# VH-VL binders against q0aze0: the designs that were tried, part 123

Target 1, 268 residues: q0aze0
Amino acid sequence: MKIILVNNRFKENTEKKAQEIAGQLSALNVEVIIDNGLDEPYAGTVDFIMVLGGDGTMLRAARRYGQRAIPVLGVNMGTVGFLSNIEINELAEYLPLILREEYSLEARMMLEVAVFQQQSLLTRVFCLNELLLRSNSPRMLSFALEISGQKLEPYRGDGLIVSTTTGSTAYSLSAGGPIADPQLDAFIVTPVASHIINKRPLVVSPEREISLHLLEEREAIIGIDGQIKMDFGAENRVLIKRAPHPLLMVNLKAKPFFTSIDRSLQRQ
Short names: E, the ipSAE of ESMFold2; O, the ipSAE of OpenDDE; V2, 0.75 times the mean of E and O plus 0.25 times the DockQ between their complexes.

## First folded at step 4 (VH-VL)

Design y8 (framework fv_ixekizumab; at its last look DockQ between E and O 0.01; V2 from the best seeds 0.00; counts 0 for: pae E 20.5 > 2, placed apart)
Fold by ESMFold2, look of step 6:
Structure y8 (fold): chain C 268 residues (1-268), chain A 124 residues (1-124), chain B 112 residues (1-112)
Amino acid sequence: as target 1 above (268 residues)
Amino acid sequence: QVQLVQSGAEVKKPGSSVKVSCKASGYSFTSYYIHWVRQAPGQGLEWMGVINPSYGSTDYNQRFKGRVTITADESTSTAYMELSSLRSEDTAVYYCARGEKYTILTGYYGMDVWGQGTLVTVSS
Amino acid sequence: DIVMTQTPLSLSVTPGQPASISCRSSQSLVYSSGNTYLHWYLQKPGQSPQLLIYKVSNRDSGVPDRFSGSGSGTDFTLKISRVEAEDVGVYYCMQGTHWPLTFGQGTKLEIK
């Protein structure tokens, strides 16, 4: 068995704990690759991904490895979040189940984001929570949203969020979007400070293709999961689709989403 | 009776501003949008913008490139259009007009009630 | 911007005779919901515009049934079955499907 152990070297003191866990796994004849965020993603075949840390570390792991259809377990290191399944002090208890592959998987939809300059593909990025289009100047944006080729009335405001249901409790929530059951597959389209009459959040079928472009020259940015930022201008267009593969989240311990909403959100 | 009554004619110098008022009566002011449309002498109609009086949200024709500001005062049932940096080509009759509300899922509706128009003349 | 082209630009009609005004748009006026936001206005001499027809074929309240609208996509027609003296003025089509809203150039109708 080969496992990638993902941590954040500069946060939550996870590097020392990652080395300790790697030693424990090696003693059980498990090959461990440590990904602390400094090197390129491991390119070889692996069976399992263990993420030590909070939601931010999980988001990086999802972007790096989520399209490989490999089980991913979130292990909480003390920070509040929605993407961990077990606590670090419970790992020893659950380790036998992990090694025997006795766990269930929950599929979480990811976004595929393709950014173009005119007709040319500039970059392709995957994300777990959301794409944010926002102004990068004091002036508001004027932009077009198309859903499967259906052109909506122009938007005017600070920007737009296109999120997964997993991302519904992230930036989309702060912008007035609904909390969504992460077991649903959908896009949630949430305007940011819209100045156009009655622009409301939309919930959209995951089979749709979403396209965005500016209607006038302005400085804008595209943000991915709050962690990647890229410039976006009038020469650009972004296409958003459901990613080919969902993130496969390991479920060892039931985590009741609905009964925890109030408490989990207060801890953010 | 549903009615929109506009302020009187104005004579302005180039580079100045004008603010035209539009007083609504006979209906719930916040239930409809207010559009502004202008007509140069002997010419056709040109849409300038729209306001939702409930939220103060606006949408403008980019031809006016930041020179137009549309506002509404719910307490007086009055909409206003201010056009700044006036040029001789801005000489026109300015109309306010009521239209049904629309959403991202509908287009712009026809303007069913119009004000009497306000002539703005820009000359030195 | 969507260009709305009206033909003819002027029309002189004997009372009691029919009249027909064409309006063509530079792009389809079918909105994403399937509705078509094409409207017609009449501006009588010395008056503000008044709505005649909304969404292609629907007469506004109080508009005589002599007026009818038709068309689809990019090609629209306003018809007056029997022109009366009170019908004199300038007729405008307007599209509400695309931003910004745009009007046709107008068609002046006169009585012979």
Scores: ipSAE 0.000, ipTM 0.381, lowest interface PAE 20.5, mean pLDDT 86
Fold by ESMFold2-Fast, scan of step 4:
Structure y8 (fold): chain C 268 residues (1-268), chain A 124 residues (1-124), chain B 112 residues (1-112)
Amino acid sequence: as target 1 above (268 residues)
Amino acid sequence: QVQLVQSGAEVKKPGSSVKVSCKASGYSFTSYYIHWVRQAPGQGLEWMGVINPSYGSTDYNQRFKGRVTITADESTSTAYMELSSLRSEDTAVYYCARGEKYTILTGYYGMDVWGQGTLVTVSS
Amino acid sequence: DIVMTQTPLSLSVTPGQPASISCRSSQSLVYSSGNTYLHWYLQKPGQSPQLLIYKVSNRDSGVPDRFSGSGSGTDFTLKISRVEAEDVGVYYCMQGTHWPLTFGQGTKLEIK
């Protein structure tokens, strides 16, 4: 068995824990590749991905490896979040199940984001939570939203979020979007500080294509999962589609989504 | 003989920090986990955390998270436990103890050899 | 966290008589390997804890055979066949199967 350990190199103990886990797995004749974010994603065949960290580390792992149909387990290192399944203090107990491949998988849809510049593909990325288009200045954006060839009335405001159902509890929630069951496949389109008071979030089929471009020259940014940031101008357009493969998340113990989100909201 | 020898008693003011040492001898220092356990006067035993001296990796009881730091120095075969932002409730005897041999990724399971303890008194 | 409950909390015994201490865990302590990581420690007055019994029933080096441990799953017992004056102290059960490691509240053994 070959396992990728994804960790956050900026957390000293997480890096040391990754080395310790790698050493022990190697002693059990498991091949281990450590991905601390410095190098390109591992290109070879791998059987399992273990993410050591919080939601941010899982988002990075999903972007790098989510399209390969490989089981991904989130191991929480002490930060509260929605994307980990077990805590680090439980890893020794669950390791035998991991090595025997005795676990269930939960499929989570992902976005495919393609950014163009003058008809040329500038970049193509995948993400688990959302794409954010936002102004990079106090000035409002004027932009066009097109859904599967249907051109909507121009939008005026600070931006727009296109989210997966997994991302419904992330930035989309903060912007007024609905909470969605992550077992559903859908795009959630949530306006950010719209000048039109009646502009509402949209929940649309994951088979739809969503297109965005600016109608006026403005300083704007495209954000991916809150981690990747790129400049966006009037010469750019972005196309958002359902990614070819979902992220396959490992489920070793029941995670009660609805009670977890309910408790989180009551603490606001 | 396997021995763990701890540093001497300390008296500290609230808000300060204390660093207790635990010097190991008689075995391969980097091959065994080292645990820290405390005992307030007249109270029971409370597990604080553990270190793998070979990697420097640690796990802590959540009750002490953010205040406790466990480290190990292979060159001197010495483990350290530092507790910051001390309160009167932290007055206790602090013990280091040798854990399981590091041969398989397993739970920390138990402790066999204990240090003599270090009394830390926190008073204004 | 796994809760370890000891009974009784205090025990007074005439020298030469037997003593029995119970320990109950809130969850099974059987590990995937089949081992049960339940240990007994004795803390004599003014001393550090010392290991008596490891993995339910194994005596540590130098521990007299009048000490025995038994049990399975969630219910464990430490027995002293003939209590001696040197046995005075606080006895703790401890579980190492689940994280974090937890101790029972302790049982104080006194001589009448």
Scores: ipSAE 0.337, ipTM 0.681, lowest interface PAE 3.5, mean pLDDT 88
Fold by OpenDDE, look of step 6:
Structure y8 (fold): chain C 268 residues (1-268), chain A 124 residues (1-124), chain B 112 residues (1-112)
Amino acid sequence: as target 1 above (268 residues)
Amino acid sequence: QVQLVQSGAEVKKPGSSVKVSCKASGYSFTSYYIHWVRQAPGQGLEWMGVINPSYGSTDYNQRFKGRVTITADESTSTAYMELSSLRSEDTAVYYCARGEKYTILTGYYGMDVWGQGTLVTVSS
Amino acid sequence: DIVMTQTPLSLSVTPGQPASISCRSSQSLVYSSGNTYLHWYLQKPGQSPQLLIYKVSNRDSGVPDRFSGSGSGTDFTLKISRVEAEDVGVYYCMQGTHWPLTFGQGTKLEIK
C-alpha cells in the first residue's frame, strides 16, 4: 500500500504529525509520500490520501489530486470544519480499517475550471469549493454569464461565485447563497454585491456549462477556493464544467450534516 | 521590472524593536512566498522566516525564539519583518527575497529576487 | 537542523581556469517527490545575493553556461568552466528540502 500524507508546512503541528505518522506507517510496511506544499503534486500511483489539518488543507489536496480518483480522508487537527471525517486522536483506531480498505466513499462533485487568453488555454484546474470572479478596484464589474449557450442579462456588481454544493457552506454562503445538501450535484451561482438589488442565486444542473467574461476593460481577479488568485482581464474567458471525476471522500465516521451545521458554521 | 525595495537603515538601542519593510513590484504579490534572510558583518547568510502572502501563513527559524514577526499587506504589496528584544548580535544586513511560486501556474524554486538589504545597527 | 558544509572556504583562481566548489549536507536533500532542493547563490562584493543554480543543476535566467551544478543525495558541486573577473564574490549553497532552511558557510572566490 502507498499513501500520500498531505499537510501544511506553515502549520508546525501538522508537519510534525505527518513525520510521525509516516514513521508509523513505514513500520507497517506502508510506503509514504509527504506533500506539505513544498513541491509539485506527486505524480506516481497511490492507493490512499490522508489529509492532516483543516478544510484549507483538504481544498489544496483536492485541487492537486482530486482528478485521480483516489480515496481521500480528512483528519482534523484542532479546527472544526465540513471536510474532515475523523479527529487526529481517532486515527489509531481507524488505521486498521484504512489498511484493509474497509471504508465507504462519498462522491463530491468538483469543478473543472479552464481559463483562456482569447482562444489559448492558460490553465485548467479542478477544485472542490468555488471559482470567484471579483473586481480588483472600487468600481463594479460588468460581465457576461452564459449557461449552456444561453446568454443571461449582463451582470453588474463586485463579482460572481460559481460553487459546488460542497462549497455552498464556504464563501457562497457569506455572499447570500443557499446551503446545499452535499449529496447533490449542482452549480450554485451567487452574485457578489450585485447592482441589481435582490439578485437571486441560481442553482444549475451539473450537466450544463458556465462561461464568464468581462464586457469592459476592468481589473479583476479569479479566485479558486479562496487560496489561489490570478489576474483576469477583458481578453480572458473562464469556462466552468463539472469535473469528469468526483472527489472520493472516505467515510469512516458518519457525520450528521444538517444537525451539526450550526455548530460547524459558528466555529469557522 | 520585478523588484523588491526595502526600507532604509536603522539604528536601535538594545531591548528595542525594529520593523523593516519590503515593497514588491512588477509581479503578482500574492503568488510568491517572501523570505527574510540576514547577514551579520563578515558572516554568512541566516534564514529567519517566510510568509505566504496569499494565506498570511508564516514559519520562523526557531533560533529566534519568537522574536520575529513577519506580516504582509496585499493592498500595498509590502512585506514586513519585525525583530524585538534587539541585541548587539542582531546587528546585520536584513534581506527580503522572493521565494517559491504559489499558484496554479508553474514557477521557480529558490529565491530568485532579492531586496537591496537593510542595515540594522544595535548599539548602546 | 541540516548542516551544509562547503569546501573550500576560499579559492584563488587564475582567469580562464576552472573552479569547483563542493557542498555537503548532513542529511539527504531528496524530497519525497524525488526532487532535490539544493540551490547556489552568488553574492558579489557590496551587492545582494543572486540566484545562480536552482534544484541542483538548473541555471537561473541570465546565468552564463560556464556555470553548472551537479550532485545527488548529500553531495553537490558547483563548477565554473572558465572563471572571469565578474565571478568574484562569495558562493553559498542552500537547502530548501528540510525545515528550517539552511545555508553553507560560503566560499570566497578571488582572482589571482
Scores: ipSAE 0.015, ipTM 0.517, lowest interface PAE 7.9, mean pLDDT 90
OpenDDE, second read of step 5: ipSAE 0.014; ipTM 0.502
ESMFold2 (binder alone), look of step 6: mean pLDDT 91; pTM 0.942

Design y9 (framework fv_ixekizumab)
Fold by ESMFold2-Fast, scan of step 4:
Order: structure tokens, then C-alpha cells, then sequence
Structure y9 (fold): chain C 268 residues (1-268), chain A 124 residues (1-124), chain B 112 residues (1-112)
């Protein structure tokens, strides 16, 4: 068995804890590859991915490995969040189940984001939560939104979010989007400070393709999962569709999504 | 040691096709673009196209679109350029070259590592 | 397509003397991020091109400090402060800001 251990090198004690866990796994004849984010993603075959950290570390792991159809387990190291399944102090208890492959998998859809300059593909990235198009200046954006070739009336405002259902509780929520059951497959399209009357969030089929481009030269940014930032101008267009593979999240214990989100919504 | 090694010289008849290979070593093959550039005898450099080996996506100079096909094989770290319907003016040295990926924050960097070149002669 | 025009087309210099090559683009090479993707290559006789300068003024690794690049917008210059025998070859500017990538016609440098 070969396991990738994903950690955040910059978080206090995570590197030491990752090496400690790697040693324990090696003692059980498990090959361990440590991914702390500095190197390219490991290119070889692996059987399991263990993410040590909070939601941010899980989002990074999903972008790097989510398309490989490999089980991914979130192990919380103190930060509360929606994407971890067990706590670090529970790992020893659940490790035998992991090694025997005695767990269930929950499929979470991902976005495939392709950014073009004219006809040239500039980059293709995958993400678990959302793509954010936003102005990088005080000026509002004017942009075109197309859904499966259907051209909508132009948008004017600070931006737009295209989210998965997993991402419904992230930036989309802050912009007024709905809370979605993460077991539902759908895109959520949420305007950011729209200046067009009655522009509402849209919930659309995950089989649709979403295209965005600016109608005027403006300083704009494309953000991916709140972690990647890219300039976006009038010469660019972005195509968003369902990624070929969902993220396969390991479920070792039931996590009550609705009670968890209900508690979080008490915060102002 | 980063290196690009190309296949050997070829002599072709007008109307035929040629396929030139470019084997990469010493770096992560999928982390860089592979460009193809040609040079006719005594002439300057002409960009033909590029491949992103990570996705197999290509872009071509319109002068060659329809005749040129660029492919990449990750398992052998080898890129290929095939040019069909050869004419006498296609006689040239064909180079592959490594370039940093085009990003939203950057245009194309210079091609920093070049193959040794492959002479393709089209007789008439 | 962006047209890249080099002047002169040929240069003959005495060893130790400076050389200067100009490159002009038909459109601004400033990318929307503010960076300028103009690069200089040297092709020595019988060899592949080699990168000398990237993004106007940055020397590639291993390139001697006698080579320098400058310019902005549409007008760029490559300078060699003290020409040496190994500098013989054809110099090309290339733009990477606009598709398709385009090269200048080349400047041949010879030693007197």
C-alpha cells in the first residue's frame, strides 16, 4: 500500500506530525509519500490520500489529486471545518479500517476550469469549492455569461461565483447563494454585488458548460478555492464544466452536515 | 541535466509526410510546453506550434494548421511533430524547444532548452 | 501577426568593441499584467538557438554580463559591451506577448 500524506508545511507542528505519522505507517509496511505543497504532485500510483489539516489543506489536496479517483481522508488537526472526517487523536483507532479498506466513499463533484487567451489554452485547473470572478479595482465589471451556449443578458457588478454544492457554504454563501446538500450534484451561479435588478443565484445541471468573458477592459481576478489567484482581462475567457472525476471522500464516521452548518450560521 | 534529443535527418518526396521526435530528459516532462520551430536554409526562425503535455492540448501557427500535428507521449517523455503534404519549401531544420507554461499572469517565456534540430529535405 | 523588425541585418565588429542590435515590434509587447515578453536568442554557426535575454533585460543562466537588454513598448535593444570571438552568430528577437509567437528576421554578427 502506498499512501500520500498531504500537510501544510507552514502550520505549526504539522511537518513534525506528518513525519511522525509517516514513520508509524512505514513500520506497518505502508509506503508513504509526503506532499507539503512545495513540489509537484506525486506522479506515481497511490492507493490512499491522507490530508492532515483543515479545509484549506483538503482543497489543495483535491486540486492536486482529486481527479485520480483515489480515496481521500481528511484528518482534522484542531481547526474546525466541513471537509475533515476524523480528528488526529482518532487516527490510531481508525487506521486498521483504513488498511483493510473498510470504509465508505462519498463522491463530491469538482469543477474543471479552463482559461483561454483567444484560442490558446492558458491553464486547466480543478477545484472542489468554486471559481470566483471579481473586480480587482473599485470599478464594476461588465461581463458575459453563457450556459450551454445560451447567452444571458450581460452582468454588471463586482463579479460572479460558480460553485459546486460542496462550495455552497464557502464564498457563494457570503454572496447570498443557497446552502446546498453536498450529496446533490449541481452548479450554483451566484452574482457578487450585481447592479442589475433581480439577478438571482442560479442552480443548474452539472452537465451544463458555463462560459465567462469580460465585455470591457477591466482589472479582474479569477480565484480558485480562495487559494489560486489569476489575472483576467478582456482577451481571456473561462470555460467551466463538471470535472471528469469526483473527489472520493472517505467516510469513517457520520458527520452531521445540517447541524454543523446550523451552528456555523449562528456566527454573524 | 535537462536535454531534448531529436530524431535523425530525413529525405522525403513531395506530397509525403514526415514525423520528427523529441525526447526529453532531466526534468518533469508535463511541467513545460514543447514548441516546434523551423528554419529554412539561410532563413530565419518560424514558430510552428506548441503542445502542453499535461493535457495534450495544442496550438498551431495558422500557416501550418491542417498539415501539422503535434503529439506527446508521457510514458516515454517524447513529443512528436508530423507535417503532411510536404512541398519543396518545407525543406528546413526542425527544432523542438522547451518553454515555461503560458499563464494568466505571464505570456510566453523564452524557450530555454532546444533540441539539436532535425534536417528534413523535400526533393523536387 | 506581430511583425518584428531588426536593424541592422548584419554587423561586423572588431574584438573588444561594443555592438548594438535594435528590435521593433508592430504593436506594444506589454502584456496585460505589465510584463513585456520580448526575448533574445543567439544562434551560433551550426548550432541550435540559445536563449540570451528573457523579458527585455533578464540574462538567462550562464550568459555573460557583457550582454544586456533594454527597451519598452515597441522598441528594444540588445547590447554587447565587449564583443568576443564566441559571440559570432545570428541574433533573433522574439515576442511572446501575442499569438502566434514571432521572431525578427535576424542580425548576423561577424568579427573583423
Amino acid sequence: as target 1 above (268 residues)
Amino acid sequence: QVQLVQSGAEVKKPGSSVKVSCKASGYSFTSYYIHWVRQAPGQGLEWMGVINPSYGSTDYNQRFKGRVTITADESTSTAYMELSSLRSEDTAVYYCARGEKYTILSGYYGMDVWGQGTLVTVSS
Amino acid sequence: DIVMTQTPLSLSVTPGQPASISCRSSQSLVYRSGNTYLHWYLQKPGQSPQLLIYKVSNRDSGVPDRFSGSGSGTDFTLKISRVEAEDVGVYYCMQGTHWPLTFGQGTKLEIK
Scores: ipSAE 0.000, ipTM 0.379, lowest interface PAE 20.2, mean pLDDT 85

Design z1 (framework fv_inotuzumab)
Fold by ESMFold2-Fast, scan of step 4:
Structure z1 (fold): chain C 268 residues (1-268), chain A 121 residues (1-121), chain B 112 residues (1-112)
Amino acid sequence: as target 1 above (268 residues)
Amino acid sequence: EVQLVQSGAEVKKPGASVKVSCKASGYTFTNYWIHWVRQAPGQGLEWIGGINPSGGYTTYRRKFQGRVTMTADTSTSTVYMELSSLRSEDTAVYYCTRDWEGSYLVSPDYWGQGTLVTVSS
Amino acid sequence: DVQVTQSPSSLSASVGDRVTITCRSSQSLANSYGNTFLSWYLHKPGKAPQLLIYGISNRFSGVPDRFSGSGSGTDFTLTISSLQPEDFATYYCLQGTHQPYTFGQGTKVEIK
């Protein structure tokens, strides 16, 4: 068995733990490749990906490896999150199940985001939570939203979020979007501080194509999973569709999604 | 293994433009950003901007907007930085450097040898 | 804009000395996910800068173990445990968290 161990070198004390785990896996005849995000993603075949860290580390792993149909396990290193399945102190208990491939997989949709300058493709990225279009100045944006060729009335406001169902509890929630069952495939389109008070979040088929462009020269940014930031001007357009492959998340123990989110909301 | 090789020194008059090249080898060119950093005589290091060769997306320090243009030629694994309307304060050694992402400068790890650009009459 | 200040601006040392350089930022360098992008560079006249430390404390490949980094929030330190002849150089810290990315002004380590 060959496992990629995704580590966050920019958080304290994670390297010692990663080396410790790599040693334990090697003692069990597992080949370990450590990915701390600085090198190219490992190009060879692997059987499993273990992510050591919080939700941010999982988002990075999903961007790097999510389209390869490899099981990905989130191992929490202390701070509770929505994308990890087990705690680090539980890992030794679950290792025999991982090595025997005795676990279930939960498929999570991803976004494919393509950014253009005129007709030229500038970049293509995949993400697990969302794309955010936002103003980078005190001026509100005026922008066009098109869904599968249907041109909506122009949007005016601070921006827009196009989210997966997994992302429904991330930035989309803060902007007033609905909480969605992450086992559903859908786009959630949530306005950010719209000047038109009757602009509502939309829940649309994952088969839809969504495009965005600015109607006026403004300073704007697109953000991907809160990690990638790109300037967005009137000469740019973005095309969003469902990614070809879902992220395959490993489920070793039950996660009570609805009770967890309910408790989280009541603590506020 | 990984190498970034820059074009040679340039001497320019005020108001002219200069175009510096940075040729990459030893890694997959489109998987890393190339950033540009300069050092004027007796001064520290200053970040200018960067480019993603995988799509030509650029990010520039605001003070250089309108004067700097970065481009990438994937067929030759070469990045170019063009600086226009040159002033005497643009006299500096210009470096290209490789980094993983454009949203942050994570760990610019390999650097070109530097290109001295002198702006004088 | 995030300002980054190094101290001292220069120091004189002998081979074998322990050298400490500090870098202080005007605001936290942790992003919203808790990642901190603070790196240290060695620079010699006529040569390109060389990465020593990234992510506060991670030594880059091939960098001698006498170099170490530490810190958190706004205060960061580069330590050279036993200065060698090749270590007489100017050292820069770089904050890569907030645009525009900024270098410290540099610390020159000179022969006593």
Scores: ipSAE 0.111, ipTM 0.643, lowest interface PAE 6.6, mean pLDDT 88

Design z2 (framework fv_inotuzumab)
Fold by ESMFold2-Fast, scan of step 4:
Structure z2 (fold): chain C 268 residues (1-268), chain A 121 residues (1-121), chain B 112 residues (1-112)
Amino acid sequence: as target 1 above (268 residues)
Amino acid sequence: EVQLVQSGAEVKKPGASVKVSCKASGYTFTNYWIHWVRQAPGQGLEWIGGINPSGGYTTYRRKFQGRVTMTADTSTSTVYMELSSLRSEDTAVYYCTRDYEGDYLVSPDYWGQGTLVTVSS
Amino acid sequence: DVQVTQSPSSLSASVGDRVTITCRSSQSLANSYGNTFLSWYLHKPGKAPQLLIYGISNRFSGVPDRFSGSGSGTDFTLTISSLQPEDFATYYCLQGTHQPYTFGQGTKVEIK
């Protein structure tokens, strides 16, 4: 068995903990590939991906490996989050189940984001939470939103979020979007500080294609999962659709989403 | 062996433009961003902007917006930074550096040797 | 812009001394996912900057263990436990969390 161990080396002591876990796995005859986030993604075949860290580490792992249809387990390293399934101190208990493949999988949809300059594809990236279009200046944006070729009335405001249901508790929530059951597949389209009072969040089919472009020359940025940032100008267009493969998340332990989100909101 | 090799020193008049190159080798060119940083005489380091060579996507510091253009040629593993409407204040050593992420400047690890651009009348 | 201020601006030291340089940001450098992008660089005239520490406390490959980083939020420290002759240089911190990315003004470590 070959496992990728994804760690967040930007947090203190994570590399030491990752090496300790790699040693434990090797003692059980598991081949371990450590991905520290600074090297290129491992290109070979693997049987399982174990993510050591918080939600940010899981988002990075999903962008790097989520399209390969490999089971991904989130192991919490002490930070509160929504994307981990077990705690680090529980790993030894659950490891026999992992090695015997005695777990269930939960499919989480991902976004495919394609950015164009006029007719040319500039980049294509995948993400688990959301794409954020926002102004990079005090001036509000004027931009066009098309859903499956249907042109909506122009938007005016600070930006727009196109989110998965998994992302409903991230930036979309902060912008007034709904909390969605992550077992549902849907896009959530949430305006950011819209100047038009009746621009409401939209919940649309994951089979829809969403297109965005600026109507006026402005300084804008697109952000992906809060981790990737790109300039976006009037010559650019972004196309968002459901990614070809969902992220396959491992369930070893029951995780009650609604109780967890309720507890999290109480802490705010 | 990762290397970033920059073009040679340039002397320009005010109002001219300069184009500095940065040729990468020893790694997969399209997997890392290239950022540009300058240091004017007697001043500290200043980030200018960056480019993702995979998509050609760029981000610039606002004070340079409209004067700076970054491009990448994947066939030669080379990034270019062009700065127009040169002023005496643009006299500096310009460095290219690679970094894994473009949305953050995480760990610019390998740097070009630097290109001195002198703007004088 | 996020302001990054180093202290001291310069210091004089002897080989074998413990040197501490601090870096303060005008706002938190943690992103919404808890990652902090604060790095430290050594720079000598006529040479490119060299990465020493990234992500607050992680030593870059080949960097001697006398260099260490610590801190959180807005306060960060670079420590050189026993200064060597090759360590006389200018040191810069870099915040990479918020655009525009900003360097501190530099700390020059000079021979006493």
Scores: ipSAE 0.005, ipTM 0.495, lowest interface PAE 11.1, mean pLDDT 86

